VHH binders against o26223. Designs and how they scored, part 19

Target 1, 191 residues: o26223
Amino acid sequence: MKLLWTSQHIKVTVHIDGKVSKMDVLEAIKTRRSIRKYQDREVPEELIDKILDAAMCGPSAVDERPWHFIVVRNREMLEKIPEVHPYGAMVKDAPVAIIVCCDSSLEKIPGFWVQDCSIASQNILLAAHSLGLGAVWTGVYPLEDRVEGIRRLFSIPEHVIPFSVIPLGYPAENPGTRDLFDPDRIHLEKW

## First folded at step 15 (VHH)

Design Y5
Fold by ESMFold2, fold request of step 16:
Structure Y5 (fold): chain B 191 residues (1-191), chain A 124 residues (1-124)
Amino acid sequence: as target 1 above (191 residues)
Amino acid sequence: QVQLQESGGGLVQPGGSLRLSCAASGFTFSEKWMSWVRQAPGEGREWVSSISYSGGWIEYADSVKGRFTIARDNVKNTLYLLMDSLKSDDTAVYYCAKHIYSAFPETQDEFDYWGQGTQVTVSS
């Protein structure tokens, strides 16, 4: 059984005659790692579309959906990001980066856009991982230095706030998995 | 405590060269954009040049382009301005300035710390 779609939606084909499976969501969450080294290989537009579709599936405060995304593939622009983001050195080597932004004119509850854009950013990381890509969230907001640097570099309007820069590509490293579960962080009924 | 200390100014003949230095301390120099700004007698401050934290992105004022070179040494926490082909219009106090933002400045309010300045005098 095959499922073919010609629209902007892309799904993994599941074959009845063999084992082709999607990554379990809990496994994706547990195995996703920050990837800062990428193959010299293009990321197809179709995968970026899938990732951004996933980003927009996140919940938001009162359904305000304040997010906007800038997709950056131009080498000159990718090479300039590290000049305005001191910890974004890996961006120059990525085939593509996604800038997650908040349009403050869409805010319905002041300040919750940070949670909204954080959810979208994490969905980008998980979707990239599930598609065989590696990504890393590089922080922009709330560091005014970085916020203004990115805003001016990409001509982002005053009412739009750059939140994060997420370079991604086919991974050229494998950091392995981590066991981060800490039961001392769990409090039953009270602190 | 942020400190910026300029040096290397002096008297020079037209067509001569000088190298200015700015020693920086009290902040992570390698993570900040830096600029040179000058002030001629009786005039306002004029932006001269800016350099990104890595040195990978540099811009100059039109008045000095092709004659001045900005550089930085992030190991020694020092900003430099190499001035060649000096002319009388370059006579000014030269200031080292620390950026608030990782961007080319639009106003002088975008610098939070300034050095004491070093005098450059080009005699005609």
Scores: ipSAE 0.296, ipTM 0.698, lowest interface PAE 4.0, mean pLDDT 90
Fold by OpenDDE, fold request of step 16:
Structure Y5 (fold): chain B 191 residues (1-191), chain A 124 residues (1-124)
Amino acid sequence: as target 1 above (191 residues)
Amino acid sequence: QVQLQESGGGLVQPGGSLRLSCAASGFTFSEKWMSWVRQAPGEGREWVSSISYSGGWIEYADSVKGRFTIARDNVKNTLYLLMDSLKSDDTAVYYCAKHIYSAFPETQDEFDYWGQGTQVTVSS
């Protein structure tokens, strides 16, 4: 019995009409894509606030919540970020970017801050997608050239570590969805 | 292995021009900031100019501003320094240097690799 995997093309119909259709969590996770092209359109502050609220709702080790966020809208700074991030070219085309940072003084257990900031970064991506925005995670940590580049550009204190740069905007591309499920990566009880 | 090789140095008269080249290999050239640094006889190393990996951000030392032009070709893995209106004080060995950070250098310790240098002599 050949299980005909009917590729249900979930047409994410971005209804242009102002009603943000409620996206469930599984749909958001499965349909999220990295977006690197943006419309010439501003992102309302209300949406950024919602995204940042979501970013702070993730778990952290022993509830340390080490994350900080820099919201960048200044055109000059957005244009400079690509000069200190080799894979950040799309940032100059975005109306806004969020830089996720760790305050090391808030760390309670060594090393878990990477997981904490990763969760925060992923929540930003999912929240943005749910709100009809496109975003992409550009990695900063643990690459020293990028960490120090972003640090100096934004005058970030030494005890604060830049972790990721996430440009956001209304999407000007639709890369479609992917099926990434791999049963060969699943092991039952033992390897 | 990372390699940087400078060329194009020589003897020129005051007011003359030279074009230096630095051939890079052993790393992804387009992902790194690059600089020119020079050392005059009996003097310490002096920063001359830096360029971002894309070439979109450039800075010069005050001593060479308006006379020198830094450029790069990421397809050819080559860094350039165009030197116009040369002065006797420009006499030095010129080095290309690879950055550790995506930022303008604050100290000499922010370079992890150097070329062998090329001699520039400005004399009447």
Scores: ipSAE 0.839, ipTM 0.924, lowest interface PAE 0.5, mean pLDDT 93
Fold by OpenDDE, fold request of step 16:
Parts: sequence; structure tokens; C-alpha cells
Structure Y5 (fold): chain B 191 residues (1-191), chain A 124 residues (1-124)
Amino acid sequence: as target 1 above (191 residues)
Amino acid sequence: QVQLQESGGGLVQPGGSLRLSCAASGFTFSEKWMSWVRQAPGEGREWVSSISYSGGWIEYADSVKGRFTIARDNVKNTLYLLMDSLKSDDTAVYYCAKHIYSAFPETQDEFDYWGQGTQVTVSS
């Protein structure tokens, strides 16, 4: 009795039809990877709108919602970002990037804007992944050289702080999934 | 500790050439913009040239454009200034400067570290 190990090829049926297969939230979180290679394919505006909608759905301190988003599609600007961000090389290969910023004039409690913009940035990554796009978080804040570099490049006013640059595109790589669960990082009731 | 050390200066005749070097240490050189700045006797400091991380973005002062070439070797942590067609007005102490920001400098206050400088004298 030869046990034929049928390798269940999980046929990810990419339903080509316009029905965006809804990825559940846990799947999105667990399977998300940083994607730094992109196809030569434009990202529809509709998908960007959905991503930005998701970015604005996160909580913020006392509902301050300090975030602003710059959507960059201009090739010249995308090519300049790597010159002011030393780890932004992949941005030049992306069809679009989102720059997450904080308007300090909207801040109600000092310092919480970092959490707010982090939540927004993560929601961008998760939303992108759930929509079949690849993205990566390139950190800007709190490094002064990058903050000012991005500020000047995009003529961002002094009271607005660049936080992150997130290139987006259809993925041209599949880095696979990671198991990052570490029970040693879990403490019950006390340290 | 951040260190910048210039070398390659000297006495040259008008029309001559020099190659300046700046050895950098104490920071990740490949992650910083770098500039050359010069100071002539009795004059203020004058920006000469700046270069981005990879050298993909370069700018020159009008006074040196077409004659000077800025370059960098990120493996060797070294900044270079190739100076051709030197003029008497190029006589100055040349400084290597580390940028605070990933941008071309607007003022001298946008540099956080300077070398000791190297003397360039152009005289017949």
C-alpha cells in the first residue's frame, strides 16, 4: 500500500474576475512580508483609495488623527527618493509610493503622533497585502537626515513631519511566510 | 568619534591639477551626504560641491563648475575632489564636511563635522 503523499498544491486560485478575494485579517497579518521587487504594472487608483481609507481607520490618541499622506507616482520624484533615503533603493522600482506625515498642528497630546502614524503605516501594509500588492515600510522618522531630506524634496512645511515612505506595487518576489511566534516573549501576569 | 581628514593639497601653477582626498571614520559614510567647502585668505567659507550617498546627485558652485569633480568611494570611506584647470582664485584651505541632512546645504550650519582642511595654493 504505497501511501501516495498527494502534495496538496494549494492552488491559490487568483480569481481573475474583479472579485477581490477577501483575505481575513489574521491571514493578512501572518502572511504579510516586506516586498522590495515590483512588476512593471501600474497600481489602480481605486486600490490606493482603499489603502488610504484603511490607513485612516486606525485609532489615534484622543482621536487627533494627525496623519497626512502624499501619494507619489511621478517617476522623477520616485527616482529621487533613494538619494535622500539610504535604504530607499526599491522606491525607484515601484509604480507608486505613499509618504506618511504628521501635522503637528493637529497633535493634542505631545509624542503620541508616532504611534498614530505607525498604526496608519501598518494599516497601509496590511491593506496592500490583502489587495494583492507588495509593500515595504522604509523608516524616515526619527532620523533627522531623512526627515529633512524628504521634507525638502517634497516641499513639506515645517510643522509637518515626514514619518515613513512606503513603496507599493504588484509583487515580483515571493519571500514566503515566516513563523515569528516566540513564546519566550510572553509573560503571564508579571515579568 | 567622527573623523574627517583631508589630504592632497599643495602648490601648483595656474592650469595645473590636484586631487584631494578626505578619509572618513566614526560613522556610516555611505549613509551621509558629503561636501567640499573652501576658505580663501581673508574671505568667508565658500561651498564648493556636494554629493549624495551613492553619488547619484551632485551639485557644484558656479565658480568651479566644469573644472572640479566630486566623487566618493563608499567601500574606502573616502571623498574626493578632482581639481582641474586651477586658477589663482582657487587658492584656499579646502575642507571636507559631513551633512546633517540628506540635502544640499543652505547654510554652513548644516554641517556637523569638518576636517582640519588641506591647503591649496595656485601661484605662478
Scores: ipSAE 0.841, ipTM 0.924, lowest interface PAE 0.5, mean pLDDT 93
Fold by ESMFold2, fold request of step 16:
Structure Y5 (fold): chain B 191 residues (1-191), chain A 124 residues (1-124)
Amino acid sequence: as target 1 above (191 residues)
Amino acid sequence: QVQLQESGGGLVQPGGSLRLSCAASGFTFSEKWMSWVRQAPGEGREWVSSISYSGGWIEYADSVKGRFTIARDNVKNTLYLLMDSLKSDDTAVYYCAKHIYSAFPETQDEFDYWGQGTQVTVSS
């Protein structure tokens, strides 16, 4: 296999026996879309490992790293999530879901865990996309009924807060790229 | 303003059947879990059955399994309890109750609103 390097060093591998390219970070950010339809195809454990490694690379307030992740593959459990999480219907069709949680005993600065877990959740979405998977963030926190529903379904302890449920799989849809840049949202020096 | 109004109670002989209804208003019924709870004379409240917002997950108290059926109509915002093979021990005021959480209740404090109740009397 011949390795090709870009001038930016963000595309490090190209398979010589066929055209396979890695997605650069700006392309991943711009092309990631919420995917709610998945192929009937398992996601290998090693891809989940890569996604969770990326999730844990996010910054956190005072390096508190309050996150924990529950990987859900059991069909019965995936089918029950929509019963405690309204508008999470696509979860039952996913081969796997990741529940992002905060362990409040790891919190060093009160209240910043929301930002910490949001960063981890977005990293999951970007990493999944870069690996050829589709995902969507379904909100749990701060909705009390969803938080308690997910907590009881997965036997999550009282000091651990479920933040988001992220179903993922090989995509069965292609919504296309959007151009969302709005220069009116940019303010120089002051509002 | 949440309102729950039960109806359909009455006097029935042992072995008989009744259908209770609970009309709901003042909240998004299709997004909430609902339960039936009953209170016999001189007793505390007893959980009867719960149903998830979609109707896809249902549980019953052991005392009523196989005899009662909970159901909901999210278009009409109505909760039902179909009671068959009624026994004298089923005599109670039946309340519909709105869940705080999307979960089966662990305590009676997990209901934030209750109806006025409908009397069911099973007597030979």
Scores: ipSAE 0.294, ipTM 0.693, lowest interface PAE 4.0, mean pLDDT 90
Fold by OpenDDE, look of step 15:
Structure Y5 (fold): chain B 191 residues (1-191), chain A 124 residues (1-124)
Amino acid sequence: as target 1 above (191 residues)
Amino acid sequence: QVQLQESGGGLVQPGGSLRLSCAASGFTFSEKWMSWVRQAPGEGREWVSSISYSGGWIEYADSVKGRFTIARDNVKNTLYLLMDSLKSDDTAVYYCAKHIYSAFPETQDEFDYWGQGTQVTVSS
């Protein structure tokens, strides 16, 4: 079943003047923050494609790649997500959200799909940040009420497990950077 | 411990009105969907209405549409059911129910906690 990407050609006048300074990997990791406020600005499809490409580049257990992604741009659906996710209030203000899901039929080793989808989710966050977007990881799994809420809202099959909802947009806040290095969490050779 | 306590039931004439309340405690009320369910004498439990976290999503049974209004106060941890134009067929014990899922219920098994119920009797 060819997922008909209805390419609504949103003419995003990308004022390309902003040199998206290519962040190195360490810079992206260290400077990434959860962004929950977004500009009234559409995210170009090209950027979403790049983000999803990055999401699929992470490792998975025995290369099972169990992930699926739902890209949500419909305003009505975005506005409904907070009603099935109590900490998803910011989703209604985002121009787009990505729902990361696991197809259990693709799982080769039980339980590792959580790690796989986590890696995919983190890659989405890092890629978004590197592209000048803000994003936040809102957890769905393993909370049953949220899992079923998102499942029903998006008519997700029973064998597919919604894992996370990640709203994205151009940031309308700057929370600053944090130094989270803690040497007390490092143990040499033994605990 | 989760507690749900209904109140506001009573005897009313046909065409009358009642306001039911459900006081909730023992969980984060604002993070749960809530429903009213009723049971008439000799009948099974019937879903009446459901409301989402903030009240953005509301649904009613066809039998009560246009007459009943579900509402919630998340500050007071209280669920309400405003019942207008009451009919004899509305006679039942009304229960407040906490959802397991953030969705409209498909079965009675989707509720994990119930109140003790409040009796509503509509009679001339």
Scores: ipSAE 0.790, ipTM 0.902, lowest interface PAE 0.5, mean pLDDT 92
Fold by ESMFold2, fold request of step 16:
Structure Y5 (fold): chain B 191 residues (1-191), chain A 124 residues (1-124)
Amino acid sequence: as target 1 above (191 residues)
Amino acid sequence: QVQLQESGGGLVQPGGSLRLSCAASGFTFSEKWMSWVRQAPGEGREWVSSISYSGGWIEYADSVKGRFTIARDNVKNTLYLLMDSLKSDDTAVYYCAKHIYSAFPETQDEFDYWGQGTQVTVSS
């Protein structure tokens, strides 16, 4: 492994994915934190594509896959989100945000779209983290005020429901990890 | 629960100025969009201006743009309308209205609470 630490050189390697993996899945889940401060750096489109691919890998009720995603990079639009979302102030400082939506015309079991879009939203957070980005989920649904504000701002049709706004970027903070395991939340065989 | 109390109306000559206030209580004022809406004698209600909860996004009706200024004080829970260059056509009852949505209104049904109104009369 002398070549791995020897001075500046061209590294040409052929590895199986397990040997070049960036992060174990349990590690990603345990270390992901809500990130609300971002560097002044663009997020390449190819990273957004990877994140949305991961979002769409989530399970959904009877495979209904009701999700749609709006990718927002326009500075003026990002600056307007905090005006319709009172806890979305960090969005104005993000290089990009993803709005997770439900297309109710794709719904096969009424009401399960909330679980479906929650799964997609969490996958966005984990994928962003694994790619060296920070993100935070800001809630839209079920707050009628925010739902309608976001819908009108982005001209989202009535049958499409904005679920969450997820600003993301290269992190400019490191809040550290937490140990949140609580055995009192675990019930064996019955309540 | 929710209360909106307008004040500051009165009789004024054309070209004059007035400052309307709306004291708000019973809700988190700093998290809601607010509007002024007016109703002239024998007319329907006319939207005048809206302001986002932070004050960062403001729109005016064309009839008042450049003459009226909406403002809010989220510490005092108060909405304001500063009216300059008043005309006889501005004669109306002015209402403070609380938005249901964080959006510019499309109908008056998008306000869930209204004040009692304050009369503004512009006449010589």
Scores: ipSAE 0.283, ipTM 0.691, lowest interface PAE 4.4, mean pLDDT 90

